# VH-VL binders against Large ribosomal subunit protein uL10m (mRpL10), part 113

Target 1, 224 residues: Large ribosomal subunit protein uL10m (mRpL10), of Drosophila melanogaster (Fruit fly) (q9vpl3)
Amino acid sequence: RGKINIQRPKAPHYERARVVAVTQPKYPELPKAKSCFKTRAERTQQQQENPYNEIIAREVRNWLDHSRLVAFFHLSSITADDIFRVRVQLHKQNLHLKSYGSKIIEQAVKNTRYEAIVPLFHSNHCIVFSPDPEKTAALLRIVRRVPQMVLLGGIVEETMLSRNQLVAYAQMPGLHAVQAQLVQTLSQAPGHLIQQLQAHQNSFVQVLDVHAKNQMNEETPKST
Key: E = the ipSAE of ESMFold2; O = the ipSAE of OpenDDE; V2 = 0.75 times the mean of E and O plus 0.25 times the DockQ between their complexes.

## First folded at step 7 (VH-VL)

Design e107 (from e4 with heavy chain I50E; framework fv_anetumab)
Fold by ESMFold2-Fast, scan of step 7:
Structure e107 (fold): chain C 224 residues (1-224), chain A 119 residues (1-119), chain B 111 residues (1-111)
Amino acid sequence: as target 1 above (224 residues)
Amino acid sequence: QVELVQSGAEVKKPGESLKISCKGSGYSFTDYWIGWVRQAPGKGLEWMGEIYPGDSDTRYSPSFQGQVTISADKSISTAYLQWSSLKASDTAMYYCATSFFDWGEFDYWGQGTLVTVSS
Amino acid sequence: DIALTQPASVSGSPGQSITISCTGTSSDVGGYNYVSWYQQHPGKAPKLMIYDVSNRPSGVSNRFSGSKSGNTASLTISGLQAEDEADYYCSSYDSSSTPYVFGGGTKLTVL
């Protein structure tokens, strides 16, 4: 099996017994042998998946490294036509809407300064990238019309910002760089930022719950 | 500060061509849509179409598709509405207006260009 | 028949409140929160008064408010003044036909 013989050497009589046992159609434990069978299956499966996942993870890393504005959103159910219109409007402002699986995000940011964002992607999500941080105000104006997209936070000029900090940044066209540096002192630890963003997610979930209840009571409720 | 200045009134005969203009100032011309809205004498507003000057993407109302051409010149921050052959039914006031969104609210309006086409 | 439906006229006295309705379908007013309202005085260009159902541009009096219920949007003008006498138009995005549609317009008379 995969045991080191020097640790647990097999006597010649055991080898003979195993040769005799090979006449059995199925060995107990042999199909599930960890060292030989599982390693082989794991390697085959990893080789099939890893090239694809690695390529997409590199794409995510490239977007993060070359974007001066990154915004994270929770994404609720939306029609294909509606999200297409959102993508077109964002693209005209040099804003690029992307969606990636949580495993790919984790793989892309693992052991990087961006690792703190991983918890944001364990539910439905999307990310908007732009090389131009001055487009933050345009981004917020566009998503005002998309209640299915709820802002969680972002990264501006390599500084991680909560939702409130990102909104404040959008209101200061003349002092963007200085404001970002000042905000950085308030959000030093990645855990602190994640806690702030999670608190905001909970607040948004509450707002969405209230909105859904009001929608059912006062506005036309959605059925079927 | 934001203003749209339209070309002067026009008096034309049926079958003639016409191109009217709308010059924007005080804002980023390439970051906003410019729409054209028609108002026949004593009638309501009709959306004709719009253009995004940044990439020249155009949208037309089905009623005006093929009847008019909308264009823009980024170098002089000017949008245009053009007819190849005018009809008496084209007699109307024509407004240009800016919108941040395609098919969105029009936040700033030009003063209007009156086009009169004799019977 | 693709235009949004508005009453042809409404009237009120100074200091009163009036409401103008704008009725569409689930593909326009009912389906989206993209309703806008414009004010037009005789011989002048329209002015944006309300956007996205209930939001006011800077410089627009808080006497103007917007709301929506189902397929009907409403513009409410409180504390009517003589200067409010004008034509009012609603507009919306339409996913099923003409992408942008105006209402037929409402003439407000301040008696």
Scores: ipSAE 0.578, ipTM 0.797, lowest interface PAE 1.7, mean pLDDT 80

Design e108 (from e2 with heavy chain I50E; framework fv_anetumab)
Fold by ESMFold2-Fast, scan of step 7:
Structure e108 (fold): chain C 224 residues (1-224), chain A 119 residues (1-119), chain B 111 residues (1-111)
Amino acid sequence: as target 1 above (224 residues)
Amino acid sequence: QVELVQSGAEVKKPGESLKISCKGSGYSFTDYWIGWVRQAPGKGLEWMGEIYPGDSDTRYSPSFQGQVTISADKSISTAYLQWSSLKASDTAMYYCATSFYDFGEFDYWGQGTLVTVSS
Amino acid sequence: DIALTQPASVSGSPGQSITISCTGTSSDVGGYNYVSWYQQHPGKAPKLMIYDVSNRPSGVSNRFSGSKSGNTASLTISGLQAEDEADYYCSSYDSSSTPYVFGGGTKLTVL
């Protein structure tokens, strides 16, 4: 601030700005903090509107609309190699294991009849899709050896089924009419969606019961 | 009814090639694995390998990798086990058997093919 | 010998119960619930008696049961009958070497 600064200011502008920033609280104190929070909120909103997420959501919608069998699983910790082996075995039976983020699933099913499945995906999850509902028995036979995948429920011929209802469906003869009648009867039972959520908590006990009963040999003779 | 029918007994000399067969019926041939199990005279069972006929995906025991070839022809529901050059140590009963899982239990077994290799 | 360990022979009298052990490691019997048991009569193909440790295929007598503790699986045959006289083989998935491994076999004699 001396005579040198008067003739040709040598003091950096940042020094005055720094003093004003720390000693002038009369303007709103939170311009930078509010701007930072607002910028983060705007980035979050822009990320939610990401066209790539919309493309994946459409993929999920396409799987749901064109699959006559959809099965929902809780997925415990599993190695990439182990899940890859499961994916390969499922694919051989025209069963397609997919993993999508819960936010993308919510976006895909929002304002659709499938919206009720969203609570199933608040923990680690995966979904198996198939155009062939007769593969339900094969699906359950494969996942019986994957304790990390716990069946929560599913959709067969556009009807929501609990874990126990899917197990019952898998044990039916391969006659479409008989299977359709079972689905129709089960769809009239109240509380399917709540039962699917409750099944998650008791899945390990029930999976042990199903595994212990093991009906593989009884199902094999029915293949041809 | 599920049935696996294997080819008849073979008598060969060392160095000769051989291909034995296993024909499946009464089930969906392309939806199950077919494995091969060897049993040397008076000895136990030894897993050799298996094939998924739907896509010809194969699995081999390390002891038999490169020594035999497993193949299948889904048009005639037949699996094969082949040697390019037989050894006297290949003398054994060979069983085919079907499994739903890779490296899984064998539900149905063929009657066996006896292969004798002697000079 | 990297095969699963079974006793070479076991014997029992009609009506008795016997148990055949199958011991492996943490990479096979100990690590997985994929133990199977096969029965083989002389000159015949093996027959699946037990799969996934304790499950019985349709048509197999309930006198046959399976269990597992740690690295050892067991096949128990109750109410022994003369027709049970055969060779018995255990098998398991093996993550460390041969993906499917058999035990050395046990000859059951019904006295």
Scores: ipSAE 0.542, ipTM 0.757, lowest interface PAE 1.7, mean pLDDT 80

Design e109 (from e2 with heavy chain D102E; framework fv_anetumab)
Fold by ESMFold2-Fast, scan of step 7:
Structure e109 (fold): chain C 224 residues (1-224), chain A 119 residues (1-119), chain B 111 residues (1-111)
Amino acid sequence: as target 1 above (224 residues)
Amino acid sequence: QVELVQSGAEVKKPGESLKISCKGSGYSFTDYWIGWVRQAPGKGLEWMGIIYPGDSDTRYSPSFQGQVTISADKSISTAYLQWSSLKASDTAMYYCATSFYEFGEFDYWGQGTLVTVSS
Amino acid sequence: DIALTQPASVSGSPGQSITISCTGTSSDVGGYNYVSWYQQHPGKAPKLMIYDVSNRPSGVSNRFSGSKSGNTASLTISGLQAEDEADYYCSSYDSSSTPYVFGGGTKLTVL
């Protein structure tokens, strides 16, 4: 309908505006001059934590507190148009893709039960948040088409899960699956859970290698 | 488990309006796209458009934009394809099919609705 | 129209392997790993056989495989059987015109 198109921006432009409006945090601008020259007072302030970083860290903590599903990904080189398409698909399923610097994530989770995730963010990364843990299957199905995003692990119902546990959770039926994963994870010592997350981080190069081999197999698959 | 059930065959005259339906069951209706595909007698498949029932976001093929209207009713898990004024060239089998992705593969297909337009 | 290019027909004998090609451009088949293949028996709705170039849905025989090289995707059917006789359609995302495009279709005859 022409009338609808006149009253509403074209679908791609409309979707982009909607995603930006609901997913972008609003922050005060910091003076550019502070990045060029530091006085003794400014150096002392840097030692005490940057106020800008604390504002963004509080935003990250808010996302963690209000999301029953959090998934961590390694992010390889991807175009702005491709990542935008991914964000739109995720948003339709109430999944919110965010990127934050490693220092901000460290500041957000230090002295919390989630401090163990910090090592995951030493390389390029992104995080997907959702208030709905039943969307884990939808999330994994969407990222199946995004070879640049490699799942590292996540948090479901405030419980830290390895990559394999999160994949298993996605394949289970609802309600019973949530209870089963909670029981399984509850039986583990905190140090043991940290070791699982670090093991997945340390082996992500193998995950990337397997993923690259899978992409090659898609071009030259065996018929046997 | 997943099933798409389409309305029965239709015989119409040129200039008449028509609305055919596709009822989904066995899956989350609002979380999957529903597409419409036309197949003229003895011809191949033509993609007409898709709708996301969760927010009624709709996409049309340029060939079908302005020729048909795609809609959906979440309360009864039913998608629709509608013509305001039929032409003889609209004679075809019409399939509905569901896809998890926008412009992705169609996992499940309805049985088809035969529309015959003749004077 | 605007369809991906497929041969009008292919034929094979039981037990042989046949390949059906699907040729597009860099804006569809060549640009994305979103190629699907559908099987259609006379009077029936299409059935998804392959998605994302080379993946098979649950319940589809491993005799069916898909591949892609440049702007051409291929469906290969090994150990050809009488029930494989059908029309086969490829499809792809298209960034330049119609967002989703089908091939013209290939009639497979089992001799």
Scores: ipSAE 0.556, ipTM 0.778, lowest interface PAE 1.7, mean pLDDT 81

Design e11 (from y85 with heavy chain G104A; framework fv_anetumab; at its last look DockQ between E and O 0.19; V2 from the best seeds 0.00; counts 0 for: pae E 5.5 > 2, placed apart)
Fold by OpenDDE, look of step 8:
Structure e11 (fold): chain C 224 residues (1-224), chain A 119 residues (1-119), chain B 111 residues (1-111)
Amino acid sequence: as target 1 above (224 residues)
Amino acid sequence: QVELVQSGAEVKKPGESLKISCKGSGYSFTDYWIGWVRQAPGKGLEWMGIIYPGDSDTRYSPSFQGQVTISADKSISTAYLQWSSLKASDTAMYYCATSFYDWAEFDYWGQGTLVTVSS
Amino acid sequence: DIALTQPASVSGSPGQSITISCTGTSSDVGGYNYVSWYQQHPGKAPKLMIYDVSNRPSGVSNRFSGSKSGNTASLTISGLQAEDEADYYCSSYDSSSTPYVFGGGTKLTVL
């Protein structure tokens, strides 16, 4: 039994060699390691404004402009499945969960009233949009169950609110309730005025009546 | 005030069909989940399923999948639980409940509907 | 499937503090953040007492508190009163096949 020469293995049979040659994975040439030393400035310049970024930036702006409730969240190690679940929950409440890159956000809000939000987007983040500010309480209740979502702040009725302010806002009676209270208060004011005016008139009439009665009593001759 | 009012007690025979109702009031019926819970006599609570009336998204417990049908009529703010063919084992109290945030908790409950299935 | 295990019964005297445990079998630690507790008196519908492990709905007495440790959630009732005699159920959201699960229930007797 001939010693298997492990240093010079016999060439495989022609057919096997052919199969091996055809089945050899063509490894793509490793991209030439372009020298990692491109300066931050060169990296910023070569970021060819992906035409898609402009489109997405416009979308972001559109969401901001049409939302009366905007909430900003930091995301910490959340799974795609968890995000999907949360998205569905939020969607049922007409809350729209979106995630955008920081650069896109910067581009979207540049030279707009929303520029102040840029510092909030230093890490993984998501934004929740809603046309209904009354959904703030619902939003907070949903996201409190998601520890991976950390509330950073938000915009309600074009006002930037801190985390604590958003929480406080959610605890306030709805605008409609406040309005109703205001209307009630305002509706009571005229009633009180009318009562006060009527009270004076009634008092005057009473005084007149007393005076008239006294005059009538003076004119009644004491029939001896 | 949020209220769930369920239909009255039912006495049925095996094989009969049944549809019980739960009417919601005092809130936006289409914006919140409404679920059904079964409680057999002397037994614990069993989650059956839940429906979102706004889009009729319905989810069942595996144990009740195919056994019952949950539906809702948003025009009259009413949810339904129905059987095509009742069994004696369906004898139980049935509660409807509203979950304002998914199905994680039931905030408001109906008074319950007793269903008795006896031959 | 998440199974929640509760003691069948617990008892206490008026004024005492009692604890009801709810132990899950699921390794999904995340599911226990959704633990709720319900109180049910005989012939009545259940009432939500605790949600999200430790939060009380409006109108629920501060004598009721919730906590969790590991895979066990606990309902504590302090200053036990006669009116607290009821069945108590824990529940949890399940991200798996069953969206919502109840425990077996615990009968609380006030002695």
Scores: ipSAE 0.017, ipTM 0.569, lowest interface PAE 5.3, mean pLDDT 82
Fold by ESMFold2-Fast, scan of step 7:
Structure e11 (fold): chain C 224 residues (1-224), chain A 119 residues (1-119), chain B 111 residues (1-111)
Amino acid sequence: as target 1 above (224 residues)
Amino acid sequence: QVELVQSGAEVKKPGESLKISCKGSGYSFTDYWIGWVRQAPGKGLEWMGIIYPGDSDTRYSPSFQGQVTISADKSISTAYLQWSSLKASDTAMYYCATSFYDWAEFDYWGQGTLVTVSS
Amino acid sequence: DIALTQPASVSGSPGQSITISCTGTSSDVGGYNYVSWYQQHPGKAPKLMIYDVSNRPSGVSNRFSGSKSGNTASLTISGLQAEDEADYYCSSYDSSSTPYVFGGGTKLTVL
């Protein structure tokens, strides 16, 4: 990586450091330890962070609304240089790696159909967004070589998919009609991503049968 | 099937310029990195650099930074390696190779271009 | 940049097993599982034999296997055949000065 080593910050020159030290803004005097200074500082910081969280939650909601592909990952220990390399490779494929705190994600998806994803973010995590669902195959190809990132599931065309369903979706290039049908049949998958998806596997076969029969507004010769 | 086809052998004099090519086929040219690897006569493989044709992001080995230029023309699925002024020490076999990742193996290799620089 | 350390040559008889070592540092072989091995016959381009330490591409014989311990990766060729006579190069991701580094190469002679 070039001539600059990010691990070693460059110290300012002696003359520059001297001028900065002399012209530095003066601080208020510290009160005695038994004063209420700490409580006031804590209160100020807490108030300042509340509006910030809502602004970022709105940004997350905007990403969710404008992305046709959203993938959720568990993120184990990884260096800043390594995650930056992955982020650059993903960006080459119009895939945008983002990290948000669990409270921000909770605020963003509260009272939406995606509220069920909140439990996925109680440990270290990251999200990949893309306007292009055809990039799912590229996403999985990149991430399979990053052992620190473990796919949990995702959202394609506003439909929640398990890890296995997302992998299956990625393996169907040029089968747009089949891909659309798979996504459409999962549009009623609320609650916990993994457990509810398993429960709905059996119910959706039944729902598809009922839906097909309703196309004629009459019962077929054989009832289920 | 994936193939990389390199330009033919070159015989040049010191001080001359040269541009050799590597044409990709059978894959999405703009979704893969293309690297250049040098092998001097009787010696081992040396990584020179890589390029991502989709946006021309190029990275060089410190040993070759400023010695060569790597470029690509995505309209004809061709990558290039060029010298402004050749030296006798540039005599070597030059391979192009492709990788989906900028941190992992080269899956497919070209047949090589022999460059001979002699007076 | 410095090359990964490989023995200059190894030899074996048909049917035997041989092992080629590839030693680096904690910034390359020791720090990552992105070790690859390439086979090169005289006058030919290199061919990928192993990637990610121990994985084989389609079409590569199961006689070729890879492993890693600390800063040293190893390529093992079992049931040695005349066609295996070639130069073998290891490579690794390098986080320090070069994204890729090759080993110096090992000439395998089948007696």
Scores: ipSAE 0.611, ipTM 0.818, lowest interface PAE 1.6, mean pLDDT 80
Fold by ESMFold2, look of step 8:
Structure e11 (fold): chain C 224 residues (1-224), chain A 119 residues (1-119), chain B 111 residues (1-111)
Amino acid sequence: as target 1 above (224 residues)
Amino acid sequence: QVELVQSGAEVKKPGESLKISCKGSGYSFTDYWIGWVRQAPGKGLEWMGIIYPGDSDTRYSPSFQGQVTISADKSISTAYLQWSSLKASDTAMYYCATSFYDWAEFDYWGQGTLVTVSS
Amino acid sequence: DIALTQPASVSGSPGQSITISCTGTSSDVGGYNYVSWYQQHPGKAPKLMIYDVSNRPSGVSNRFSGSKSGNTASLTISGLQAEDEADYYCSSYDSSSTPYVFGGGTKLTVL
């Protein structure tokens, strides 16, 4: 006969009484403390997030202030192993691969001459920073073998350059005075640069996706 | 203008140690990988390993892992290949060569160091 | 790993064109565009002739060209000259085992 938990005095009726209390005609009040606590926790998390965003924005400002070379890339789908290999290669050349949210970039460049770059970061992207503008050629050599990274343009010696201008800069002989003069000659207004980059970004991604698929299938550089 | 100058030919007996050198000039030594390539008499080229002198990141071919040591002294722009105990089968020409990439595209080559191991 | 396969020898007459093949797998020649070709004269160090499948370093004659199809890369030498007589090696990145492999080499004889 079973001796199982006979010591429970009100268990069966207790459970049915709980159900009846829940179904009463009057609407039961939810605990205000739990509702307020959840809302307060969310507000606290939001406030903590705001200080975190400003800390990261200062990091971006520091990179921009201390980098004589900044290059902007669209980043298509790439494995974690492949992007890590690229980051290591870049780092060995004093080139620093970073990615930041568009809100962080907007905060970092607000009220600066670089504010026009914010639209570049609405899609998947990465940025390369370096104190060494002479490393532009090395940067292009490394990313040449990374079709997932598509050069959009950059900043050299605090001058904004289009993709074509940055490539032309990298091809120069290397005397600093000559390079600085040629960069200034090749420069255009920042607004025109950003507008041109935005107009071509989506169509360029489509062309590169087709090119990447052809590279996977054919593995040939050219046809006669 | 880029030059890789290797140490002179060596004649050794089995069991002896050896360290050969490759001195780079005319470029930024710490910004390029230095690789070592073996060529046994009458045989083809065989990649041994590669080092980045800037941070001493070193990688070996599986065939040579544990059999040689690759190192570099960036203060004198010199890379080294060394054996703790030579074998007769180590008789070969050894080249050093530069690469910008870690998967080796050897732009410039040293003149070679002939190592002969016999009793 | 599987070594890159090259013919042991090829020959041609002055003025002709010849092609040297380099066959690998999808993990190296077929999977990546990191194929290089080297020329080695007797007693001398190798010289880079082609990189990235088809690009020539400065100072290399445009008589040398490279291509690939599938798992096979090719070095073509047009207008063959006596000084082209040498050993030729292909090389490729190999994602499956070692990051860099050489082919067995091809001896080019100019008749």
Scores: ipSAE 0.202, ipTM 0.606, lowest interface PAE 5.5, mean pLDDT 77
ESMFold2 (binder alone), look of step 8: mean pLDDT 91; pTM 0.929

Design e110 (from e2 with light chain Y100W; framework fv_anetumab)
Fold by ESMFold2-Fast, scan of step 7:
Structure e110 (fold): chain C 224 residues (1-224), chain A 119 residues (1-119), chain B 111 residues (1-111)
Amino acid sequence: as target 1 above (224 residues)
Amino acid sequence: QVELVQSGAEVKKPGESLKISCKGSGYSFTDYWIGWVRQAPGKGLEWMGIIYPGDSDTRYSPSFQGQVTISADKSISTAYLQWSSLKASDTAMYYCATSFYDFGEFDYWGQGTLVTVSS
Amino acid sequence: DIALTQPASVSGSPGQSITISCTGTSSDVGGYNYVSWYQQHPGKAPKLMIYDVSNRPSGVSNRFSGSKSGNTASLTISGLQAEDEADYYCSSYDSSSTPWVFGGGTKLTVL
């Protein structure tokens, strides 16, 4: 009774329960066999009318609004047990690991200063939030043991920073009086930062596109 | 400069209680785990357990579960290892050490506290 | 008890290289890259020499290196010096019982 439940993250299970509770009354079940044949209009209408997306997007905005540290990661295949251990260690340092669908993130950052980062999240990703920017060094030390999590960049004190700028910021922990000004100094080329973050994501997307095209162009040779 | 300073050597009789201490300085006490490692005379190192002072989350080795109590007082940056009733087999050198991870290497070590239990 | 197996002793001459093995199972050394090594001189506290299989803390000589193959981790000391004479302990995460275990220790004698 409970050992498995003790190890499970509360937030993801809570969100699944919320989806069932929220979507059931407004979105009656459609025959499963017909789901693959839904028209674009039907899919668009379902997306627009899904109250779950609005609730979670609001949750993401609340995390962004109340976090002075936000770090973005590409996430490679990792076991549930391994990511759970990472989540627990992060939580000890007031660092909160969250995973959200790309469309929810896009909805959350729409009409905000962070809208330009949406392309970063077209592949597998996760985000770490914290109200404490001094925890950047702790975050990097924790993820050093998690090769499946690749740092892409982040936001510190509402300023976008590249991977290298976050590493530099982490090297000066405990300077409360100067940390905000240090962030501004590290972000002296903010226009290039967004381009660098998007270039990384675009490179990954381009690799996937090339791989997909190569697989589509590869035909099994006709056998004798 | 990170330092762990342990309490002085103790000589006790079986059945007596004992509480030894480990005071940390030069780092954020609540951001690191503090572990206890035992070394019996002429023997190797044994991991006893570890505590996170920030929330008092404590993990014990199965060999030491119920034999000792690990605690911490974050207001004075001090961790403790305690026995309610000592046995002769508790005679050993006891080290405290810091770890950033609950399942990780010990970065810094205290000088050790020798505990001798004899009748 | 001791979960990880090390040879009880190893010896070498100044300037030579020696290797100390640390053998476990797939639930500890073989399953994870969380192996550390400690040096202990008589009457002193252990000192961390290697962490996460092959990484050195600041201040540790590059004569010390770590590696792992399958269920066996190894500590190699090159250019052996008299001051290297000490006991060496490996340690690892253990998913099957306690979160952390030590090896039995190896006494290094410099001839």
Scores: ipSAE 0.568, ipTM 0.779, lowest interface PAE 1.6, mean pLDDT 80

